# VH-VL binders against q08179r182to404, part 4

Target 1, 223 residues: q08179r182to404
Amino acid sequence: KLIEIRKKTSEFLHETLEESNLITYNTIENAEKKQKFLNFFRKLYSAKEGKIMTFQHDEISAIAQMFKNDSVLDNLSRPQLAAMSKFMSLRPFGNDNMLRYQIRSKLKDIMNDDKTIDYEGVESLSQEELYQACVSRGMKAYGVSKEDLVDNLKVWLELRLRQKIPSVLMVLSSTFTFGGLPKENYSKAFSPLAEKKETKSKYDDLLDLYYDGILQVLSSIPD

## First folded at step 14 (VH-VL)

Design m5
Fold by OpenDDE, look of step 21:
Structure m5 (fold): chain C 223 residues (1-223), chain A 119 residues (1-119), chain B 106 residues (1-106)
Amino acid sequence: as target 1 above (223 residues)
Amino acid sequence: QVQLVQSGGGLVQPGGSLRLSCAASGFTFSDYWMYWVRQVPGKGLEWVSTISDSGGRTYYADSVKGRFAISRVNAKNTMYLQMNSLRAEDTAVYYCAKEGRDYGYFDYWGQGTLVTVSS
Amino acid sequence: QPVLTQPLSVSVALGQTARITCGGNNIGSKNVHWYQQKPGQAPVLVIYDDSDRPSGIPERFSGSNSGNTATLTISRAQAGDEADYYCQVWDDKHHVFGTGTKLTVL
């Protein structure tokens, strides 16, 4: 039931995410970063136009880091906020500000939990804790092995704490990665995987998946 | 403006105890993890302890585990470091520090307080 | 236990560029932060996450991190830049600081 709800919610978010202005270009203070931002999105749009474009993980991270949780939340529509709330196992009620507050609060909890897990080690978590941790982050957790849950959380922590990907983007990315990337939304034009031809570990595959998700989120940002 | 004002340092004999305080202002104290970092005079910096935003989680360097206790009272915007069983090697300037907007670094520091452990 | 190695001292002529290195095994995969500390003062964050600069820090300060070496670059060095500089990373459940570098401006 939870999977179905999340799947539906994910689909809804995907359909409406393009209506969101996640970041205003004007909030970027550094001219170099602005140029990088513009170049990245030009590349994204070229990909949307059918050009095969390759995106490196570091490139994706650099752009993702320019987004802020509050800025993203402030630009989500009510339906999107409600959907995100449901996806995060929140009860959407009240006005838009209330929804944002609830989401922000939940994100704060996740952020603190990430730090806690980082200090204590992912391996220190019980299966139930791992399950809850993954669920709270929008990851597929039901029917997933403990080992896979651990790997998922490790990837999460890498992206969130090391690569400094905003938690809002991570959660939204999880909507794309939940149950696998929807074929319809997966543009082969996006090739984030170009970096390591080496024997991909499961961990690397998960990283790739998340970066794909992040790229999808970023690609949903309107012009 | 973010400010961290420290107090509570001083001279103590080996085996003694001291409590350091760090009063925070200029930001929502309860939203940030806080830290203690120490520096032996003329030497480098050493992480001492971490406390989570709510105070529910605490972490310590091995060198101080079991002897030091970090705590916070968010209602008072104050963090503490209770130092027990002090040793000569604990002699240092102690700094409270605020977590940055992002994880892993310290964006603001207190002025430091000298703790001297000597017989 | 992980050690971040910095040169003990670096000298730079006024107006020239100073580079302070921080060495560590695979440090390029970590986020490196830099602090400036003047005598008798608390450390001040000058670079975080390899290359990001806090508000109020001059553009003369920049950071890079690759491979086994992170570098703090101070362009157009000023007398006021004379200080101790420390790199820092999060590693293996610990905050680790570099050994520190004394920058002298000649």
Scores: ipSAE 0.870, ipTM 0.957, lowest interface PAE 0.5, mean pLDDT 90
Fold by ESMFold2, look of step 20:
Structure m5 (fold): chain C 223 residues (1-223), chain A 119 residues (1-119), chain B 106 residues (1-106)
Amino acid sequence: as target 1 above (223 residues)
Amino acid sequence: QVQLVQSGGGLVQPGGSLRLSCAASGFTFSDYWMYWVRQVPGKGLEWVSTISDSGGRTYYADSVKGRFAISRVNAKNTMYLQMNSLRAEDTAVYYCAKEGRDYGYFDYWGQGTLVTVSS
Amino acid sequence: QPVLTQPLSVSVALGQTARITCGGNNIGSKNVHWYQQKPGQAPVLVIYDDSDRPSGIPERFSGSNSGNTATLTISRAQAGDEADYYCQVWDDKHHVFGTGTKLTVL
C-alpha cells in the first residue's frame, strides 16, 4: 500500500513541478552564483531542445545548494504539499502553513537522524533500524538485503551531509528514485557525469541514480 | 547577536570533578546541536563532546568517554559538561561551540574557561 | 585519531598573499573548515565547506580543497591577519583539527 501511495504521489509531483517556481533568480546570494545558475540552466535548456549535455556531480550539487527549504515549500501548492506529505508517510491536515510545518518537522527529524547515524556509524544499525531509516527517507526497503540498505543510506548521507543537498530537494529526488521509474524514461539528452572508476560499485550506481533524480527535479523548473 | 557565555572552570586535583556551563543567547538554542572543544595551553584544538538539539543523543571523544557527561536544559538556554575522574591530561581551555546551519563546523564559540588538573 | 598536518609557521609580507596548507589522506573528499585564533581569544570561523565565507569575513580570505591538500589563502595580508590558523574536518565519527599554523605578517 505504501508503494502504491508513493507511486501516485510521485507521479503527481512529477507532472506539476513545472508549475512551481521553486527558486527566484534575483534571490540568489551573489553574482558568481547567479552566473553559475544561468550557465547551468542555459545548458539544461539546450539539452531539452535536443542537444546532448552531461553535468558533473559537483556542478549539480552547486546548483542544488542554491535552493532554500522554506522558499521551496512556500512555492508549492496545497495539492503538492499534500502529495509530498503522503510520500513521506505523513497524514496531511490543516491549512498550507500546517502542511509546511509538518514537512519541515519531518525533514528536521530526518536530518537529526542522519547526524546520529554519522556519529554512530551505519554499521551499528540493526536490520530493522536500517529498514526504518531507508523507508523514512523514501527508499525501497522491503525485500532489500542488508548490504544494499547500507549502500542506500551511505549515498543519502553523502548527499545530505557532505554535498549539502537541501532536504526538500532530497525528498523530491527520492520520488524519481523510489517510484521505480526506470532511467530509460528520462530524456537521454542530459545525464550526470559519474566519477570515473575502473570498477563501478553498487554504491557508485546509486550515487549516479540520485544525482539523476536531482537533475530531473532541476529540469522541471520553468524557463 | 549570538553569544555563548561560559563559567565553571578552575583548579582541581586528579580524580576530582568540575561542571562547566555555557549560557546561550541570540538564537533559538533548542534548534541547534552543541559542542565542547578543548585546547591544551600552547597546543591545538581537540573535539570533546557533542549533544543533539533535544539532548537525547550524546557523543564523546575516546579520551573522555565514561568520565565526562554533556547535558543541556533547553528551557534555560544552557549546556553543561560534567567532568569526573579528572586527569592531568584534561588540563585545557574548554570552549563551548554552536553548530552552524549546516553539518560539520562550529560557527560561534564561547570565550573559553581554563580547567587545571594538578596536585 | 587521524592527524591533519599543517606547517608550524608561515610568513608573509604586508600586502602579499599567504597560503596555509592542511594535509590529509584524501582530504579533497571532505569538507574543510578554517578557524582563526588570536592570542587569548576563542577561535573564529573564517571558511567553511572548503571555500564558503561566513558573513563578516572579508573576501581576501578564500579556500580550496583537492587531492590530499586543502589551502587557506589570504590575499593582501594585513597586520591584523597575524594569528594561528586551524583546519578541521568531520572524519570517521570524530571532528578532527589540524596541527595549527602561526601566520606572521612581516
Scores: ipSAE 0.795, ipTM 0.919, lowest interface PAE 0.8, mean pLDDT 86
Fold by ESMFold2, fold request of step 23:
Parts: structure tokens; C-alpha cells; sequence
Structure m5 (fold): chain C 223 residues (1-223), chain A 119 residues (1-119), chain B 106 residues (1-106)
């Protein structure tokens, strides 16, 4: 039942994200970041026109770090906030301000849990703890091996704690990794080191997948 | 303005105890994880302990596990370090520190308090 | 415990560029933070997450991190930059500090 709710809320968010202004160019902190933003989205718009474009993980991270959780949430409609809440296993109620509060509170809980896991070690988690950790973060966990749950959670921790991708973008990216990427995807993330390997690890593939999800969130931003 | 004001240091004999305090102002104390970091005079910095924003999780460097206890009272905007079974090697300046906006670094530090453990 | 190796001392002439290194196995995969400590004072964060500056830190402080080496760069060195500098990472359940570097401005 959870899977069904997540599929429907992911689909709704995917259909409506372009209607929301997740970041405003004028709010970007300085001229250098504004230029990086412009260069990145010029390249990304070329991909929307059917030209294949590739993006290194580091350049995706730099752009994602420009987003702020509160600013993104303020620009989502109430139906989008409700869908996001349901995706995160929250019971949406009240006005849009109450929905934003509920989401912020959940994101803070996940961040505290991320820190706890980093201090205690991912491998110290039981199968049930791994399952709950992955489910709470919007990952598919039913029928997934312990080894794969560990890799999924390690990717999340890398992106959240090392790469500092904002929590709200991580959840939105999860809707794309959970619900599926578009069939015609002209924007691809890559790691130069991982591309040198004859066979990429499952972790490397998962990291690329999550960065592709972030690219999908970014590509939904209007010109 | 973020401020961390420390107290509670001094001279203690080996085997003795001290409690350090760190009073916070200028930020929402209950939103942040807090830390203790120490520095032996003339030497480098060593992480000692971490406490979560609620106080429900605590972590320690191996050198102090079982002897030190970090705690906080969010209603008082104050963090504590209870130091028991003190050894000469615990002689150091102890700093409290605040987590940054993101994970992994210490953006504001207290003024430091000297703990001396000697006969 | 893991060791982040820094040179014991670095000298720089006024107005010139100083570089302080922090060596560690695969440190490029970690976020490196840098602290300045003047005599008798608490450390002050000058760089976090490899290359970001906190508010109030002049732009002549910059950082980079790749491979096994992170570098703090101080351009147009001033007398007030004379201090001890420490790198720091999160590594395997611990916050780890470098051995420290005394920067002398000539």
C-alpha cells in the first residue's frame, strides 16, 4: 500500500514540478554562483532540445547546494505539499503552513538519523533498522537484500552528509529514482573515476542513478 | 551573535572529577548538535565528545569512553562535560563547539577552559 | 587513529601566497575544514567543505581538495595571518584534526 501511495504521489509531483519556481535566480548569493547557474542551465536546456549532455557529479552538487529547503517548500502548492507529505509517510492535514512544518520536521528527523548512522556505522544496523531507514528516505526496500540496502543508505549518506545536497532535493530525487526516470533522458550524470572501471560497482551505479534523479528535478525548472 | 561561554575548569588530582559548562546564546541551541574538543598545551586539537540536539545520542573518543559524560539542558541553553577518573593525559584546554549549518565542522567555539590533572 | 599530516611550519613573505597542505589517504573523498588559531585564542573556522568561506573570512583564503592532499591557500599574506592552522575531517566515526602548521609571515 505504501508502494501504491508512493507511485501516485511521485507521478503527481513529476507532472507538476515545472509549474513551481523552486529557485529564483535573483536570490542566488553572488555573481560567481549566478554565472555557474546560468552556464549549467544553458547546458541543461541543450539536453532538453535532444542534444545529449553529460554532467559530472561535482557540477551537479554545486548547483544543488544553491537550493534552500524553506525556499523550495514555500514555492510548492498545497496539493504538491500534500503529495510530498504522503510520499514521506506523513499524514497531511491543516493548511499549507502546517504541511510545510510537518515536512521540515520530518527532514530534520532524517538528518539527525543520518548523523546517528554515520557515528554508529551503516553495517551496525539490523535488517529491520536498514529497512526502516531506507523506507523513511523514500527508497524501495521490500524484497531488497541487506547488502543492497546498505549500498542504498551509503549513497544517501554520501549525498546528504558529504556532498551536502539539500534534504528537499534528496526527497524529490527519490521520487524519480522510486517512480522511474523518463524514457527519453538526454541528461546524464557521470563520475570520471568510475567510468575508468571495466565494471562499475553497485554503489557507483546507485550514485549515478541518484544524481540522475537530481538532474531530473533540476531539469523541471522553467527557463 | 553566537556566543559560547565556558566555565568549570581548574586543578584536580588524578582520579578526581570536574564538570565543565558551556552556556550558549545567539542561536536556537536546541536545533544544533554540540561538541567538546581539547588541546594539550603546545599540541594539536583532539575531538572528545558529541551530543545530539535533543541530547538523546552521545558519542565519545576512545580515550575518554566510560570516564566522560556529555549532557545538555536545552531549557538552560547549556551543555556539560562530566569528567571522572581523570588522568594526567587529560590535562588540556577544553573547548565547546557548535555544529555548523551542515554536518562535520565546528563553526563557533567557546573561549576554552584549562583542566590540569596533577599531584 | 588516522593521521592527517601537515608540515610543521610554513613561511611566507608579506603580500605573497602561502600554501598549507593536509595529507591523508583518499582525503579528496572527504570534506576538509580549516581552522586558524592565534596564540591564546580559540580556533576560528576559515574554510569548510573543502573550499567554502564562512561569513567574515576574506576571499584571499581559499581551499582545494583532491586525491590525497587538501590545500589551504592564503593569498596576499598579511601579518595578521600569522597563526597555527589545522585541517579537520570526519573519518570512520571520528572527527580527526591534522597535526597543525605554524604559518610565519616574514
Amino acid sequence: as target 1 above (223 residues)
Amino acid sequence: QVQLVQSGGGLVQPGGSLRLSCAASGFTFSDYWMYWVRQVPGKGLEWVSTISDSGGRTYYADSVKGRFAISRVNAKNTMYLQMNSLRAEDTAVYYCAKEGRDYGYFDYWGQGTLVTVSS
Amino acid sequence: QPVLTQPLSVSVALGQTARITCGGNNIGSKNVHWYQQKPGQAPVLVIYDDSDRPSGIPERFSGSNSGNTATLTISRAQAGDEADYYCQVWDDKHHVFGTGTKLTVL
Scores: ipSAE 0.784, ipTM 0.915, lowest interface PAE 0.8, mean pLDDT 88
Fold by ESMFold2, look of step 14:
Structure m5 (fold): chain C 223 residues (1-223), chain A 119 residues (1-119), chain B 106 residues (1-106)
Amino acid sequence: as target 1 above (223 residues)
Amino acid sequence: QVQLVQSGGGLVQPGGSLRLSCAASGFTFSDYWMYWVRQVPGKGLEWVSTISDSGGRTYYADSVKGRFAISRVNAKNTMYLQMNSLRAEDTAVYYCAKEGRDYGYFDYWGQGTLVTVSS
Amino acid sequence: QPVLTQPLSVSVALGQTARITCGGNNIGSKNVHWYQQKPGQAPVLVIYDDSDRPSGIPERFSGSNSGNTATLTISRAQAGDEADYYCQVWDDKHHVFGTGTKLTVL
């Protein structure tokens, strides 16, 4: 039931995200960041014309960091807020502002849990705690091994706590990684350090997958 | 404007106890994780303790674990550090610090309070 | 536990550029934060997340981080920049501070 709800809400968000101004170019802090924004999106839109374009994780992170949770939530329609709430296992009720509050509160709870896990160690979590942590973050957890749950959670912590990807983009990215990326994915993420390894770990593959999800969220922006 | 005003401190004998306090203003105190950091006079900085925004989670440096207890009362906008079984090595200026806008750094600091542990 | 090594002191002439280093194994994979501490005062955050400036910190303060070295750069050094500077990271369940650098403006 949860899987079906998440699939339905993910599809809705994917189809409607282009209708939203998740970030406004003029609100970007300085000229250097504005130029990075323009260069990134010109490259991204070139990829939509059928050319395979690759993006370093650092490029993606720099753009993602320009987003602010409140600004993104303010620019989502009520149906989008309701879909996001349902994806996050919240019961949506009330007007737009109540939905935004519910989502912000849940994002704060997840962030506090992320910090707790970082202080105590992912290895300190029981299998049930790992399962609940992954489910709450929009990850597939049913039938997943403990080792894989650990890797998924480590990727989440890396992105949210170290790469500073805003919480709202983390959840939106989860809708793409949960529902699957398009088969014709012309924009791909990579890490130069991971490409130098003798054998890429499952962690490295998951990191690429999640960055691809972030890239899909960014590619949905009309600006 | 964010302010962290500290009180407590002073001279205490080895084995003694002190409680430090840190009164916050200019921000929503209950939304932020809080920290204690100490500095031996003329030396560097050392993280001592962390407390979550609700107070439900507390963490300590190995050097103070079991002897120090961090706490907070959000209704009073105040954080505390209970220091027990004090040793000469605990002599330092103690700073309270506020969580930044994101994870891992300290954006505002209290004025510091000196704790001296000697016979 | 890792050690963040800083030079004990750095001198810079008025109006010139100062560079303060923070060395650590694989520090380029970590977020480095920098604090300024003037005599008798509490530390003040001047750079966070490698290169970001808090509100109120002049643009002449900048930061970089790659490999095993993070660097705080202070361009057009002023007398008021004379202070101790500390780097800091989160590393394996601990907040770790560098050894500290005294910047002297000549």
Scores: ipSAE 0.820, ipTM 0.930, lowest interface PAE 0.7, mean pLDDT 88

Design m5
Fold by OpenDDE, look of step 20:
Structure m5 (fold): chain C 223 residues (1-223), chain A 119 residues (1-119), chain B 106 residues (1-106)
Amino acid sequence: as target 1 above (223 residues)
Amino acid sequence: QVQLVQSGGGLVQPGGSLRLSCAASGFTFSDYWMYWVRQVPGKGLEWVSTISDSGGRTYYADSVKGRFAISRVNAKNTMYLQMNSLRAEDTAVYYCAKEGRDYGYFDYWGQGTLVTVSS
Amino acid sequence: QPVLTQPLSVSVALGQTARITCGGNNIGSKNVHWYQQKPGQAPVLVIYDDSDRPSGIPERFSGSNSGNTATLTISRAQAGDEADYYCQVWDDKHHVFGTGTKLTVL
């Protein structure tokens, strides 16, 4: 039932994110960052126009870091908020502000939990704890091995705590990464350049997948 | 206008105890993890302890584990460091510090409190 | 225990550029933060996450991090820049500080 809910909500979010104004461009104070931001999205739009464009992980990360949880949440529509709530295993109720509050609260809990896990080690978690941690973050968890759960959570922590990707974008990206959407629904116009490692681990593959998801989220942001 | 104002400290004999306080203002105290960092006079900085936003999780450097206890009262915007079984090597200026907007660094520091452990 | 190695001291002429290095195994894969500490004062954050600058810190301060070395660069050095500087990282469940560098402005 959870899988079905996530699939439906993922599809809905994928369709509606393009209608959302997720970016407060005017809040970027640094001129260099503004230019970097504009160049990145110009590149994205070029890709949408059919040009083959490649993005590096650091490039994606740099742009993702310019987003803020509050700004993103403030620009989501009610249906999007409701969908996100369901995806996060929340029960949406009340007005838009209440939904935002619930999501914000959940994100805060996840953020604190990330720090806790980082201090204590992912390996210290039981299978049940790993399961809950992944579910709360919108990751696929049911039927997933403990090893894979650990890897998933490690990737999450890398992106969230090391790369400083906002949690709201991480959760949204999870809809693309773990939402089980048909491959046809993904934009193939752009691809992240994975760091050329001679030998890729499962961790590396998951990292790549997450960056793909983040890129998809960013690409869905309208002008 | 973030401010961290420290109090406590002083001279204590080996085996003694002290409690440090850090009063926070200018930000939502309950939303941030807080830290203690110490500095031996004329030497570098050393992380001592971490406490989560709610106070539910605490972490310590190995050098102080089992002897020091970090705590906080969010309603009072105050963090504490209870130091027991003090040793000469604990002599240092102790700083309270606030976590930055992002994880892993300290954006504001208290003025420091000198703790001297000597017979 | 990871060790972040800094030079004991760096000297710079007034108006010139100072560079303070922080060495560590694969430090380039970590986020490096920098603190300025003047005598008798608490540390002040001057750079975070390798190259980001807090509000109020002059543009003269910049940071970079790659490979095994992070660098704090202070352009157009002023007398007021004379201080101890510490790098810091989060590493293996610990906050680790560098050994510190005394910057002298000549």
Scores: ipSAE 0.878, ipTM 0.958, lowest interface PAE 0.5, mean pLDDT 91
Fold by OpenDDE, look of step 14:
Structure m5 (fold): chain C 223 residues (1-223), chain A 119 residues (1-119), chain B 106 residues (1-106)
Amino acid sequence: as target 1 above (223 residues)
Amino acid sequence: QVQLVQSGGGLVQPGGSLRLSCAASGFTFSDYWMYWVRQVPGKGLEWVSTISDSGGRTYYADSVKGRFAISRVNAKNTMYLQMNSLRAEDTAVYYCAKEGRDYGYFDYWGQGTLVTVSS
Amino acid sequence: QPVLTQPLSVSVALGQTARITCGGNNIGSKNVHWYQQKPGQAPVLVIYDDSDRPSGIPERFSGSNSGNTATLTISRAQAGDEADYYCQVWDDKHHVFGTGTKLTVL
């Protein structure tokens, strides 16, 4: 039931996300970052036009870091907020500000939980705790082995705490990564990650999937 | 403007106790993890303790585990370090520090408080 | 347990560029932060997440991190830059500081 809800919610988010203005205007104070931002999106649009463009993880991360949770949330429509709430296992109610508040509150909890898990170690969590942790982050958790749950959280922590990817983007990316959409519909519109190491671990694969998801979220930002 | 103002400290005999305080202002105190870092005079920096935003989680360096207790009262915008069973090697300037916007670094520091443990 | 190794001292002529290194095993995979500490004062964050600069820190301060070495670069060194500098990382459930470097401006 939860899987179906997430699937439908994911699909809805995918359909509507491109209508969202997720662009955080970088402060004029850092011309270099602004230029990097613009160059990235130019490259992204070129890819949309059918040009084969390759994006590296560090490139994606650098751009993702320029986004802020509040800015992203402020630019989501009511249906998107509601969908995101559902995806995060929240019960959406009230006006847009209330929805944003609920999401923000949940994100805050997740952020603190991430730090806690980082201090205590992912391996210290029980299977149930791992399950709940994954569910709260929008990850696939049902029917997933403990080992895979651990890997999922490790990747999440890497991206959140090490790569400093905003939690909002992480949750949104999870919709692409774990939304249960058939692989065939994942139009790798973007020739992903040159870092195809011949022997990829499950962890590496998951990492790639997340970066792909982040890239998809970023690609959904309108001009 | 973010400010961290420390108080407490002083001279204590081995086995004694001290309590340090750190009063925060200029930011939403309850939204940030807080830290204690110490520095032996003329030496480097050493992480001592971490407390979560709500105070529900606390972490300690091995060197102080079981002897020190970090706490906070968010309503007072104040963090504390209770130091028990003090040893000579605990002699240091203690700093309270604020977590940065992102995880893993300290963006603001208190002025420091000298703790001297000597017989 | 991980040790961040810094040179004990670095000297730079006024107006020249100083480079302070922080060595650690695979430190390039970690986020490195840098603090400036003047005598009798608390540390001040000057670089975070390898290369990001806090508000109020001059552009003369920059950071890089790759491989086994992180570097704090101070261009156009000023007399006021004379201080101790510490690198710091989060590693293995601990905050770890470098051994510290005394920068002298000649």
Scores: ipSAE 0.874, ipTM 0.958, lowest interface PAE 0.5, mean pLDDT 91
Fold by ESMFold2, look of step 15:
Structure m5 (fold): chain C 223 residues (1-223), chain A 119 residues (1-119), chain B 106 residues (1-106)
Amino acid sequence: as target 1 above (223 residues)
Amino acid sequence: QVQLVQSGGGLVQPGGSLRLSCAASGFTFSDYWMYWVRQVPGKGLEWVSTISDSGGRTYYADSVKGRFAISRVNAKNTMYLQMNSLRAEDTAVYYCAKEGRDYGYFDYWGQGTLVTVSS
Amino acid sequence: QPVLTQPLSVSVALGQTARITCGGNNIGSKNVHWYQQKPGQAPVLVIYDDSDRPSGIPERFSGSNSGNTATLTISRAQAGDEADYYCQVWDDKHHVFGTGTKLTVL
């Protein structure tokens, strides 16, 4: 039932994200960041069938860090807020402001839980605690091995706590990770260090997958 | 206009106790995790303790665990450090610190309170 | 507990560029933060997340982090930059500070 709800809400969000301006160029805080933004999106918009564009994790992170949770939420329509709420296992109720408050409150709870896990160690979590942590973050957790749940959670902690990817982008990226990337995908993330390894770890593959999800969110921003 | 105003230091004999206070203003205190960091005079900085925004989670450096207790009263915008079973090596300037807008760093610090543990 | 090694002292001529290093195993995979501490004062955050400046810190302060070394760079050094500087990371359940560097402006 949860899987069905998440699939429906993911599809809706994927179809409608391009209708929302998640960030406004003129609100970017300085000229250097504005130039990085322009260079990144010029490259991203040039991606098309027959011309795959690749992006390093660091350049994706730099752009993602320009987003603000409140600004993103302010630019979502009520149906999008309701879909996001349902994806996050919340019961949407009330007007737009109430939905934004519910989502912000949940994101704050997840961030506090992220910090708690970082202090106590992922290894300190029981099987059920791992399951709940992954489910609350929009990850597939049913039928997933404990080892894979650990890797998924470690990737989340790396992106949210070290790479400083805003929480709303993390959740939106989870909709692509949960439902799978679009079948037509002309942008790819990579890590130079991971690409040098003889065999990439499961962690490295998951990290690429989450960055690909972030790229999909960014690709939905209108020109 | 963030301010962290500390009080409660002093001289104490080994085995004694002290309570440090950190009064906050200029931000929504209940939204932030808070910290204690100490510095032996003439030496470097050492993290001592962390408390979550609600106060429901507390963490300690190994050197003080079981002897120190961090707490907060959000209605009073105040954090505390109860230091028990004090040892000579606990002699330091103690700073309270606020977590930044995101994770992992301390954006504002109190003025410091000297704790001296000696006979 | 992990060790973040800094040089004991660094000297810089007035108006020149100072570089203070912070060494640690794979520190490039961590977020490095830098604090300035003048005598008798509390530390003040000058760089966070490797290279970001808090409001009120002049752009003369910059940071970088890769491999096993993070670097705080202070261009056009002024007399008021004379202070102790500490790096700091989050590492395996602990906040870890560097050993500290005394910057002397000649």
Scores: ipSAE 0.815, ipTM 0.923, lowest interface PAE 0.7, mean pLDDT 89
Fold by OpenDDE, fold request of step 23:
Structure m5 (fold): chain C 223 residues (1-223), chain A 119 residues (1-119), chain B 106 residues (1-106)
Amino acid sequence: as target 1 above (223 residues)
Amino acid sequence: QVQLVQSGGGLVQPGGSLRLSCAASGFTFSDYWMYWVRQVPGKGLEWVSTISDSGGRTYYADSVKGRFAISRVNAKNTMYLQMNSLRAEDTAVYYCAKEGRDYGYFDYWGQGTLVTVSS
Amino acid sequence: QPVLTQPLSVSVALGQTARITCGGNNIGSKNVHWYQQKPGQAPVLVIYDDSDRPSGIPERFSGSNSGNTATLTISRAQAGDEADYYCQVWDDKHHVFGTGTKLTVL
């Protein structure tokens, strides 16, 4: 039942994110960044048109870094906010501003928690702490081994703290990564280029999946 | 404008204690992690301690663990470093620093406070 | 403890380009930050996250990071650029600073 709920929530977000204006092009001050932004999305649009396009992780990260939590939240619709709240194990109530406030507050907590975990080490967390940490970040945690939870959280920290991907995008990406959607539902038209490591670890696989999720979120931004 | 104004420090004998203060202004103090970094005269920079936004989490370099205590009073926009059992090797200019918008760097620094531990 | 290695000193002629390196094992996978420190003053952030520039820092300052070396580049060097420069990373639960480089403007 929980898996189905997550799947439905993920599907809903996937369908509705395209209606959101997550970022205003004009808010980008740097001309070079603007050009990079445009080029990236042109590439995405080409992929949507059926052209096979490949994206590098660094490319995805660079674009993701241009987004801000507040800007993204301000442009989500009520249903999207509600869905996001549920995915974060929040109880959505009140008006849109209240939902945004709740999500923002939770994101702030997660951001601080990320720093704490980074100082103390993921391995220092108990099973319950790992479970809660993953759940709060929109990750699948029920029925997942401790080892996998640790790996998932490590990937999260890498993307959030090292790659500086905004937490709001990370949570949204989690809906794609852990939403249980069939692989077939993801447009094969665009794939992140995994660094050609001869031997991919579970960590690397998870990292790739997250980047796929991020790319999916970014691809949902309307033209 | 972000400002970090330090006070305290001075000359102390080995085994003595000092308390440093860092008063913050120009930003929402309670939203940021804060740090102490020290510099031996004529030498490089060394991280000393970290405190979380709420003060609930504190971290220390091995060199000062058990002797130094970082704290903050958000209502006063002030951070402290209690230094006990001071040693000659603790002689340095101590800086308070603010976490940047992103994780892992310091975007603003205090003016520094000299701590001299000598017999 | 990770070590970030910097040259002890770098000299640059007025108006020329200075490059200060920071070496570390796989430092390219980390975010490198740079600080300028003038005599008797506190450090000032000049570059963060490898190449981003804080507000108020001149465009003459730029950063790059790849492989085992991060580089701070100061173009059109001015007399006021004479200072000590430190690289810094977050690594394994510690903030680690480079050994520092004294930049002399000739």
Scores: ipSAE 0.880, ipTM 0.960, lowest interface PAE 0.5, mean pLDDT 91

